# Ledger of designs, part 20: VHH binders against Tryptophan synthase alpha chain (trpA)

Target 1, 293 residues: Tryptophan synthase alpha chain (trpA), of Haloarcula marismortui (q5v140)
Amino acid sequence: MGLERAFADEPAFVPYLAAGDPNYEASLEYVEALARGGADVIELGLPFSEPIAEGKTIQNAIVRSLEAGMTPDRFFQFVEDLDVDVPLVCMTYYNLIYQYGEGDSESRSDSENASGETASQGPRPFVEKAAAVGIEGLVVPDLPGEEAGPLRTACDEFDLDLVFIVAPTTKGDRLERMLEQVSGYVYVQARLGVTGAREDVDDATEDSLARLSDWDVPKAVGFGIKTGAHAERIVSAGADGIIVGSALVDIVAEGHENGDSTDAVADRLEAKARELKEGALRGAAERPQPERT
Short names: E, the ipSAE of ESMFold2; O, the ipSAE of OpenDDE; V2, 0.75 times the mean of E and O plus 0.25 times the DockQ between their complexes.

## First folded at step 6 (VHH; framework vhh_7b2m_4)

Design t05 (from r03 with S27R S50I; at its last look DockQ between E and O 0.51; V2 from the best seeds 0.00; counts 0 for: pae E 2.5 > 2, unsure alone 64.6 < 65, SAP .677 > .668)
Fold by ESMFold2, look of step 6:
Structure t05 (fold): chain B 293 residues (1-293), chain A 120 residues (1-120)
Amino acid sequence: as target 1 above (293 residues)
Amino acid sequence: EVQLVESGGGLVQAGGSLRLSCAASGRTFSDNAVGWYRQAPGKQRVVVAIITSGGSTKYSNSVKGRFTISRDNAKNTVYLQMNSLKPEDTAVYYCARTYYGDYFPLFDHWGQGTQVTVSS
């Protein structure tokens, strides 16, 4: 049983941090603090140096991690160095996954055709290494569903879940094909536009979840979640879990900017994680349906 | 439904120039980041250039100084001016519109692409 097990008994809290932000050693403590605070799955960002259209908070986190020396091989060591008992998911971009394989390509009879051309190994070397260090799933935001086949094949071979992102613009046959390939959980972003907490956020969440009701994969809702009250409303609206990223990255960034100790930042991350998980639990208790058992 | 249409591709000699256009129907680009991406035969799609809703630009290292991304919100169009083209720039070029996600971009829609071929 893959990542869906994290959603089986109660709503899941799925935090994200950029691995190695602001540095390797502090980041280990921050991830472990999120686990102590109640994380059920932790998404680790593997920083990517090519341009990506992200907000300032995440851009700055990526830069801090890269400047502190994060690389794919350091990321895999980081995963091995973590002392947590919850599933780990790697979030990164497809070109990084593919380039990792080019660095590790070997010549062999199946990798060369009759003309002597060497074929790329594709995403398989990255997925093999990720599985070897204990990663249980991947999130790859820039990979169109039509091009996911090689990654899906590698993930199936090594028993990793491939998590897809569903937005309001994900519709029709594209949505159906995506959901037939998804495993672990689905990241649901129910709203497009600017961030913020409003009374209508649970209505948008309900509408998005209703559209997905024919599929039983866990639905984790993200975007703009900052407080236990946000988590409560989203789970009360029917989400199986919550995904929180920028609010936690902000805590790391503010601590770094202010020169706070690693222990102080870790304590704040643990407290925020606890607030969010407790909010999710309250939201589930408000639903009229029995708990899944 | 949103439709993105790339145009302006073609065959050009090394050292030449092309200008690609990405025109959107339906929703406007004004609230989105827009990127140009390319895919060489048998390879993965990679980023070329990004322009944010505020007009900030970023470029991959392979195109810095040679390519310029720009936007014209009145025409709902994003451009990629490609100068000093090299054979390794040969690819299908795609335009993509994105929204900001919480910690990653949310890709809204991709176009069908326009072929650029750079001969020696």
Scores: ipSAE 0.481, ipTM 0.772, lowest interface PAE 2.5, mean pLDDT 84
Fold by OpenDDE, look of step 6:
Order: C-alpha cells, then structure tokens, then sequence
Structure t05 (fold): chain B 293 residues (1-293), chain A 120 residues (1-120)
C-alpha cells in the first residue's frame, strides 16, 4: 500500500525535517520524536549544496546538515538507522537524484565506449537505492510535471510514490499534468493571506482544495502551520492532511543555538507534533458528516 | 496563460558580458519570485539566481560577484546581467517563476531558453 494509506482513516500529519540537522545522531532522535508525537508521514530533506531557493529557516538547516557531513549516501544510511514505523519521504532537488548514478560509473574503468559521453543513467539509481532503504516516496520541488517522466517511470519500477507540490497559481494543463503523475498525496501550497486572519486562511484553503476536487488523491496542505489551532482550521476547511516544516525546523534551530540537549529538543518536537496532530483531529471532527442518504 | 520568453543569449568571448531578459506575457509575475536557471550540455538544470517579489536576490556560488539579477515590474521583465563570463558559463539559460510555500519552493519553467556560449 502506498502513502495513501496514511490518509485513509484520519487526517495525516506530515512533518518535515532536514536530515542530519544539526548532526546525524541528534537528527535521528528528532525524527523519531516526531514519529512518537503522531506523525503519519515524515518528509526528510536531503540537502543540496546550493540551497539558494530555500527559505531562510530551511536554508540554515540545510547548511547545518551539510556542515555536519550529510551526503546522499549518508542520507540513505540515515534512513536505515531510523527506528520508526512511519512512512518516509525524501525531499530533494532533481539534480541530486539525477547525479547519484554518475559517481558509480567512474569506478567501472573498462567500458570506455568511444564517445566520452558518460551516458547519465538518469534518476533510476537514486530511486532504486531509496526503495532499498525503505523510502516510500519522493518530493522534487524543482521538477516540472512536463519533465517528470523519467522519474515517474523509475518510481513505478520500484513502487515509490511521487508527491507533487501544487502552488495556488497552478492551473489548467500544468495542474493536470502534475495530477496525472502524482501518487501518494498532493502537497497543496496555500497563499498565506496578507492578513493572516482566520477567514483568509480558510478561504485560501477552500479555494486551493476546490481546484483539486475532481482528483481522488489525498490533499495535504502546507500554510506555515505553527499550532494545533492552525492545523484545526486547515483540516476543518477540508484538507486530508497537514504539512509542517518551518515550525519544527525552528525548534531544532533554537535548540542548536541555545546549546540544548538532544533530549530536550526531541521532547519539544514530540510535544509540538502531538499538538499539531491533535489539532488536525479536531478539525476533522468539525467537518459536517455527509448526511448518510 | 502566462508565457515566459528568454532573450539576449549569444556567442561571447571569455571575459565578455551578456544581458538576458525574461519577459512575461499574459499575466504579471510581480508577485512571484523569479529565477534564472541554466543547463550545460550533459548536465542537469541548476538555479543561477533568484529575485523575490520584494527584490531580494540570491546567487549560486559559481556566479556570485559576476552576475546580477534584477526586475522591472512595469515591464514585467526580469534581467540577468552576466559579466566576466567564463567558458563554464556556457549553457541554455531559462527563467522560471518561483512560489514559496511553507518551506519548499516550487519552480515553473515556461520559457524555451536562450543559448549562451562563451568561447575561450
């Protein structure tokens, strides 16, 4: 069963952390704390060396992870070292996925086929390795739906889900192309209303979900959720799940800056996870039950 | 439907300069961040520079100090001034609008790209 199972019975809580932030051992504890706190799917960021497109919070986390020595290979080891029963999703840029297989070809000296073009094996080697270590899905934010064919094919071969991010402005053919290829769930980005007012959040969430109403795929919404109250609002508005990143990454960052113990930070993450999950559940309870006709 | 059109590419000698333009038609991207990307032969597309809707800029390490991204909202155009060009800058350059979510950006590539070739 794919990642959809995480959304089957109740709203899913989907936290994000950068793998290896601020170091390998602490990061393991932090991810496990999220699982204990009620995570249904955990998104793990595989750091890219040039995270210039990331927000400051995530960028700093990625930098810390890289400084601590995170690599693709270490990331896969990290996944294997995790003691969680929660499905894991890898979030990274397509360049890292595509380049993963190129490093292994240098060690096979012999088949110098005459034209020096080391034929890139594409995304397949990365996907194969990801599957082997127990990753169940990928999120690749810089991969357009139109170019996702090779990755989709690889994911199908190894039974991984391919989660797509849908922006508030994504419409028409582009949206359709993404949704045709999506499996597991859709990451629905909502515009934070200029006012941050509850009504604006609700309306934005409803509007975003309405665009996807014709598609039978779980919709996980990320809107800068920081509290259980935010989670409740988003789920009440119709979301099948919540995605939370910055609020959790900030906990890690603050702990690191203050020199807090790993256990103390883990406890905070677990508590926050519980808060968010409980909020999501409250939101679900507020939904009008379809009148059993 | 929003269309992005890149222009300004060409052949230039090492040490030379080019100015690329990304013009949006149909809809404004004034409320979006815009990024320049490049794809060298046999390599994957990588981000070069980003400018936010507010005008903040970010650059890859490889182009810092040489390239400048800017935007003119009145013209619905984003520019990439490339100075001190190197052969390694040879690539097809693309522009895309970027959406920032909670923590992860989304990139929409709409342009056909413009070829930049830097000769040694």
Amino acid sequence: as target 1 above (293 residues)
Amino acid sequence: EVQLVESGGGLVQAGGSLRLSCAASGRTFSDNAVGWYRQAPGKQRVVVAIITSGGSTKYSNSVKGRFTISRDNAKNTVYLQMNSLKPEDTAVYYCARTYYGDYFPLFDHWGQGTQVTVSS
Scores: ipSAE 0.267, ipTM 0.644, lowest interface PAE 2.3, mean pLDDT 87
ESMFold2 (binder alone), look of step 6: mean pLDDT 79; pTM 0.798

Design t06 (from r03 with S50V G101S; at its last look DockQ between E and O 0.35; V2 from the best seeds 0.00; counts 0 for: pae E 5.3 > 2, unsure alone 63.2 < 65)
Fold by OpenDDE, look of step 6:
Structure t06 (fold): chain B 293 residues (1-293), chain A 120 residues (1-120)
Amino acid sequence: as target 1 above (293 residues)
Amino acid sequence: EVQLVESGGGLVQAGGSLRLSCAASGSTFSDNAVGWYRQAPGKQRVVVAVITSGGSTKYSNSVKGRFTISRDNAKNTVYLQMNSLKPEDTAVYYCARTYYSDYFPLFDHWGQGTQVTVSS
């Protein structure tokens, strides 16, 4: 029953939004619009208080979300309030996962164990809560494969998938360590060649996927996908799915800046989602069918 | 294989300064963002400063105004100038190469870290 099921029949469309951008109520509608538009898995960003490592587009979204009052607790409520039949994945930083566990320990004042070291409960409390509210997987961009053991253990305990991101430069033992721990799908980052030319995108995608060919895990590719045509190219090159973030976040941002209604923005998101999903499907149809020997 | 090596850590008194270096081998920083992270005893690793491939800098609130991140692409090295150090800055400091995507950053390589100890 893992996230892998989303990739079983056709290429998966995996959109990303920051939860609570630009506010709680609008964000709910936006996520639901993506589901209506054909999302197979939805990645929800849980904002971190110091988004200094984020790209500009996502950073702005995170800032808006934080300003609107998003917290880990509100995030979990947000997930519960969503009316979608699509698997949800939480994307957040490892530090936030650990901090969630520490806050609960202060309320248990009574067991003064003598050694003042508030033993960090690790990632388990966060994972437990995530599972309880219906999250099916985690993406933790700043977690090295070498340090993923505690989180992997917690995810196993509560039947969550742990999605890993593979950079174009990730090779050798490091890649193996990541892939040994990955479940659900792998995020394959591809570098868009300097030229952005179709051939470069295709080659980069093929090369990235070739590195992972020996691993039986769905490969979802993120390549700055903005259009159905882009999606088509990536899937035709062999991707099992597409991950789209900035293009969707930009729709939210533009709507917010222009003062557009929630419904208008939601309609745009739904339309874009349909475009992207249809592109992915076209790409799949273009794949040479293995000659039924 | 890409290797990151941190250096410049040590013992310093409160109010003092240190300059950390992160040298990359096997790859260049030119097209990547690089971040400094720190991990205090019993705490999780947290980002301190980031410099993008374009040279833009970001800082955590705790170090803003005191720390400066810079890069020398010719030397394939990133620096962290730490001024007005406080005991709270005591940690193992790590550098990481970061890939920015349209979606989220990826930290693909870490150094072994360098110990910074600030005494009262």
Scores: ipSAE 0.275, ipTM 0.666, lowest interface PAE 2.5, mean pLDDT 87
Fold by ESMFold2, look of step 6:
Structure t06 (fold): chain B 293 residues (1-293), chain A 120 residues (1-120)
Amino acid sequence: as target 1 above (293 residues)
Amino acid sequence: EVQLVESGGGLVQAGGSLRLSCAASGSTFSDNAVGWYRQAPGKQRVVVAVITSGGSTKYSNSVKGRFTISRDNAKNTVYLQMNSLKPEDTAVYYCARTYYSDYFPLFDHWGQGTQVTVSS
């Protein structure tokens, strides 16, 4: 059963943390705290050495994790060390996925077998390893849907879901092709920037969900959600789940800056997770706006 | 409305240089990370260089020492100076900026791209 099972009975709460932030051992406790707080799927950021983000919250989390020694191999060990029952999704960039395969080929020499039982390059070595350690899906924010074929093929081979981000600007045949390759759930981006009134965010969310109403894939909204009230409004508007990143990463960052104990930060993460999940549940109890008729 | 326009591509001999430009309209780059990506025929789009809002730069291993990313906030433009070009650098080059500052590091929109062809 794929990641869509997480959306079957209740609205899903999908938190994100950068794996290994601020260090390996604390990060294990933080991810487990999110599970205790009600996470239905957990997105783990696999840090990469090249910043792509504009905002400091996520960039700083990646830097803290890298400085604490996180690598792709340590990430896979981190996943094996986690004690959670919820599906785990790896969020990373396509070039890291590709580079892992090149490093894997280099470190073991190219496959000289004519049958090609292992890939010498491309996404397959990463996907194979991710599946082996129990990752159930991938989110690759920098991979346009039009270019996802090779990754989709590898994910199908190893039974991983491939989650895509749908922006307000994604239209027509491009949207159709992207949705043909998505599995698990769709990450719905509600707005195009960080500037704007709350009213603009709510309207953009409803418009984005309406565009997707004819598609039977679970729709998780991933921007502007910091409180249970935010989660409630988004789910009442028709979202099947919520994705929350920077609000949780901020808790980790603040705790690290203040020198707080791992237990204190984990308690705050668990409490915030519970607030968000409960908000999503309240939203589901309300009537969503009708689908376009 | 935000628009990203790449320019400066063309045909060049191996060992030569090109300077790509990415100009934005409808908003400024000054508060955003900006990346240059490239896509060779039949390949996935990959990162070439990134410059953060704070001015820090990072480069893929394949271009370190040969390419330089820079920004001119007064002109609302990001540049990619490409030196010692190789046939392997042949690709369509895209400029992209982040659309989120606090949540996920997402590139939502790519420009139309500019073709760079390096002949030997």
Scores: ipSAE 0.111, ipTM 0.498, lowest interface PAE 5.3, mean pLDDT 80
ESMFold2 (binder alone), look of step 6: mean pLDDT 79; pTM 0.800

## First folded at step 7 (VHH; framework vhh_7b2m_4)

Design u01 (from r03 with S50T; at its last look DockQ between E and O 0.53; V2 from the best seeds 0.00; counts 0 for: pae O 2.7 > 2, unsure alone 64.4 < 65, SAP .7 > .668)
Fold by ESMFold2, look of step 7:
Structure u01 (fold): chain B 293 residues (1-293), chain A 120 residues (1-120)
Amino acid sequence: as target 1 above (293 residues)
Amino acid sequence: EVQLVESGGGLVQAGGSLRLSCAASGSTFSDNAVGWYRQAPGKQRVVVATITSGGSTKYSNSVKGRFTISRDNAKNTVYLQMNSLKPEDTAVYYCARTYYGDYFPLFDHWGQGTQVTVSS
């Protein structure tokens, strides 16, 4: 069943944080605070140093984490050090996944192809390690569905879900190819706009969910969710869950800029998580019974 | 429908130059970040350079100082000027248009690619 189980009984709350922001030890406490606050799945960003065009809030979080020493191997240790009982999903970019298999690990550098020469095994070494440390799914924003076959194959081998992102501009053959490779849940971004944490929420969620109604994968909606009221409206409109990223990353950033203690920031994250989960629960209570009663 | 069309690829001697173009049809680039990516034979697609809607640029280490990304919003086109080309620059080059998502770039369109081959 995989990650779909997190959506089975009630709407899922899926927070995101960049792993290691602002440093390793504080970040462990922040992720654990989100779990205490009611997270059903936690997405962990694995910082990537290549020149991907990310929004400023996320760029700054990635820089703080990288400057504090985060690497793929430290990320896997970070996952092992977490004391949470909810599924963990890794969000990163395909180049990082593939480069992990190019020989930056001792175990991978000893691998040989069938001809007896050392060679990259593509995404498989990363996926194997992710599964070994307890990661249950991957989000890979820059991977087109038509090129996801090698990653899908590795994920199937190690029983990881592969989550894709659907936006208003994702349609036609591209949408169909993406949905052929998706598992776990789909990230639905119902509107386009400027980056950063936003308070306002567009009313395009219903259109996006209707486009996906023929697919039974859980639909988790993100972008612009900052409050319990936002979460309530999104779930009331039909979402199976909510995904919240930059609003939480902003709490970490503000605490760091202000010199607040780790405990104070963790308390704010836990409280925000509880507000968001409670909002999602209210939204579910307001809609007609699911067809799958 | 929105389409991205790359052009300007070809066969070039090492040390030579090419300029790639990425033109959008059915939409504009003006509010988007745009990136050039490449995929060498037997390798994974990797980012080469990106440019924001405001014109800020970033480059991978392998191309810094040799490649320049630029945009001409009036022509709805993004360019990649590639100088001092090396055999390891041989790849299919793709452009991608993005919006900023909540905590990731939202890749809404990819081009079909243009082949660049650099002979030693």
Scores: ipSAE 0.481, ipTM 0.759, lowest interface PAE 2.3, mean pLDDT 84
Fold by OpenDDE, look of step 7:
Structure u01 (fold): chain B 293 residues (1-293), chain A 120 residues (1-120)
Amino acid sequence: as target 1 above (293 residues)
Amino acid sequence: EVQLVESGGGLVQAGGSLRLSCAASGSTFSDNAVGWYRQAPGKQRVVVATITSGGSTKYSNSVKGRFTISRDNAKNTVYLQMNSLKPEDTAVYYCARTYYGDYFPLFDHWGQGTQVTVSS
């Protein structure tokens, strides 16, 4: 069953963490804590060696993960070592996905196909491995919809969803291309109104969701959500779920900086997850019930 | 419709310099981060440098110390000054507008690219 199942009964809470931040063992506990806290889908960041496109919070997490020795292979092991009953989504850059299969080609010397071009195996080897370890979806922020064909094909072959991120500025043909490729859910980024006022958040959320009204996939909204109250607002505005990254990554970062125990940080993550999920549920309860005609 | 147009590419000798420009039309860069990417033949597109709306810059390790990304909001243009060019810098260079969400940037617009060729 695809990631859509996570959105079927109630609004989904979708947390993000960088895998292996600040280290492998602690990160396992942190992801599991989020699951215990009520996560419906967990997005795991697979760090790329040059995280120069990320915000500072996420960048620092990725750096810590890399310093702790995270690699694609270790990431897959990480996924296997997780004890969670929650669907997992891998978030990484397309170049890492595409290059994953090139490292294994050194051992297969023999099939000299005549034209010396080491046929780049494309994204398929990564997707195959991801599926094998139990990943159910991918988010590739730097992959345009118009270029997503090979990845979509691989995802279809191994029954993975391909989650897309839609920015407020994404319009026209680009949206259409994303719509053609998307499965599981769509990450809807909303501009935090300059004022952060409730009204601004609500309007922004509604506007963002209205743009995607024709999309058949669940809409998960990320707006720098930090509290249950914020989650409630977003869901009440019509979101099928909430995506939370920085607020959770900050908990990990703070714990690391303070030298807090893994258990202490995990407890904080679980508590925050619970808060966020409960907020989302409250938001759902506030939705005007469609008038049964 | 937002359009990004790259310019300034060309043929240059190793050790030479080029300055790329990314001009936006239809919208402003003022509120967006912009990144330069490159794609070498047979390779994947990779990020080279990024600049936030606030002017914070980041560079890939391969270009650090040699390339400089900058922006002129009045001209709605982002630049990539490339110094000490190497043959391995040969690629099509793309600019992309990014939107920073909660944690991951979205690249919502790409230019058509400009060819940079560095001859040994």
Scores: ipSAE 0.202, ipTM 0.614, lowest interface PAE 2.7, mean pLDDT 87
ESMFold2 (binder alone), look of step 7: mean pLDDT 79; pTM 0.801

Design u02 (from r03 with A33R; at its last look DockQ between E and O 0.56; V2 from the best seeds 0.00; counts 0 for: pae E 4.3 > 2, unsure alone 58.0 < 65, SAP .691 > .668)
Fold by OpenDDE, look of step 7:
Structure u02 (fold): chain B 293 residues (1-293), chain A 120 residues (1-120)
Amino acid sequence: as target 1 above (293 residues)
Amino acid sequence: EVQLVESGGGLVQAGGSLRLSCAASGSTFSDNRVGWYRQAPGKQRVVVASITSGGSTKYSNSVKGRFTISRDNAKNTVYLQMNSLKPEDTAVYYCARTYYGDYFPLFDHWGQGTQVTVSS
């Protein structure tokens, strides 16, 4: 499956942006800037109006994207308009995925199957379109592993990865269900409430990774990484990659609030991306080489 | 082990009201967003409402103005007041606790659900 390749040689930097934040044209530049900065996989948020997002930073980005007119169709166009050689991952909510195919059914009048229930086509139409425009994976934060069957099937049909997010509190059967469905990489989240002390971050990272030691997918860690130094610590602790969202979204938000030029914001994003990637690489260099027995 | 238990469901006539409760045991809601979901027969589970640890609320468009989500941290319980119920609101209602990582919330725990049936 295609996304694992991004983790094969060196730790992967996986940035997140909301697609179309603060507008379509600027957002294109920002995503491309991240690619230039050293992104190995880029997660693109497809905004959804439903109440799922908690972080104010990400919420505001989603709101800006929606206000700027982002839709699923526009998102797919956005992906096509991107000039990047980096694998793209769509992050969105399951309802949006599931409902994508229902809008086109108004034009196909004729197959009146007797029971008026427009047979929900399920996630397949969305996944097909995603694959067609070059998306290589999906992150669906609100989809439990136990319910991921239809989406997994669609992803397999069109050769997309299904990335799962594992919280520190995720245990037992839920983890097992995710393991059964996951491909590409796994997003490992850590508790933010742990004292920003280095030791705490390291321990939390190690513990989180230890829980997933039997998973045969790369582990990308997202712990509110803001700096190259943070990235270095996380990768040194054993992560196969880093996921960074808020720090990058904040750059976009600040630029927007200040009325900065698209180019200026893009430059900042690229610089931050470089910092983070370099941090990750430093972390990898610090890993104890397995003693060649 | 964290457990979520939904209650308060039942049969109600259109235009009626119900109040759902989600009680957490083994852990607190105090630091988590909690969401109400519903799943109608043959349909996918969808978000209805959510409340942050700070008390900020969000609603799906279909329930805006009719449903109210609230929380009582002392009781470690989240509520969904459902007014002006419609037949379309018929579903099994679930509560879920979210864990907030870097930027994406994950619903890490689900209750068993409570049936809400709205008759025409």
Scores: ipSAE 0.030, ipTM 0.474, lowest interface PAE 4.1, mean pLDDT 85
Fold by ESMFold2, look of step 7:
Structure u02 (fold): chain B 293 residues (1-293), chain A 120 residues (1-120)
Amino acid sequence: as target 1 above (293 residues)
Amino acid sequence: EVQLVESGGGLVQAGGSLRLSCAASGSTFSDNRVGWYRQAPGKQRVVVASITSGGSTKYSNSVKGRFTISRDNAKNTVYLQMNSLKPEDTAVYYCARTYYGDYFPLFDHWGQGTQVTVSS
């Protein structure tokens, strides 16, 4: 029972931060602040820069992390340096996962010879390392289900969950096939786009959850959540958890731009995390008998 | 159902030009970002270029200055003009609609692809 356990007793709060934003040491404190604030699972973004890979707010966070020296190997060290008791999930893009095992790397021992005679090892070296440092799941937003086989195989071998994203456009046989293969939880993106209003979130969330009602996997909603009131409405509508990214990344960005101390930013992150978790708990209390224990 | 169809691929000599088209049926592009991607034999699919609904463009470093993405919303079609082609551009080219999540782009449908072969 992997990441599903985080959703079993109460609604889960799943914050996201780009690992290493704005630098390695501050980012450790920020992630630990989210855990103190009530996180049940923490999604860590492993920076990977592609021309179209991120929205503007997250793109700036990724750039700050990369400029401060974040790499895949430093990310794995970052995970080992964290002092948190909650499950960690890595969010990144498939090209980075695949390239980690590419060719003639001179770093780290692997299961194949590191001499000039090596061939691509696919996603397995990344997944093996992620498991070894304590990552419990992966979110890979750019990997279509038809191409997920090698990653699924590696995740099964090392007992990592592979979290799938369901959007309003994920329908029919593709949706059903995806849900038969999902593990951990499902990332429900109830809306598409870069803007939202609070009314839009309520309606789209109910529609998306209704489409998934026949499936028993935990459903975490991950768009448009900025406040405890948003979290309350989403969970009241039936979500098993909330995923919050840009609202937290904005706190890090503002603190960095203003020159605030690490402690001050960590305090604001903890307070926002508390607000969001408490909102989720209120939402659960507003609905009849939850399916959780 | 939504379908994306790439066309315009073919064999071309190095230094030549080619124009790819991506047409959508069953839905419109007018509110979507659209990207072009390519996959060389034995390699993973990588981004080439993208264009927003408002016309803003991004390019990978390997194609900057040589490729131009454009859109015609009235025809529900996105184009990739490829100039100064090199053998390294040989690949199957795909288009995809892109949506934004809270902190990531989401790719929900891919086309079947069109082969581009650049001879030396």
Scores: ipSAE 0.267, ipTM 0.643, lowest interface PAE 4.3, mean pLDDT 82
ESMFold2 (binder alone), look of step 7: mean pLDDT 76; pTM 0.778

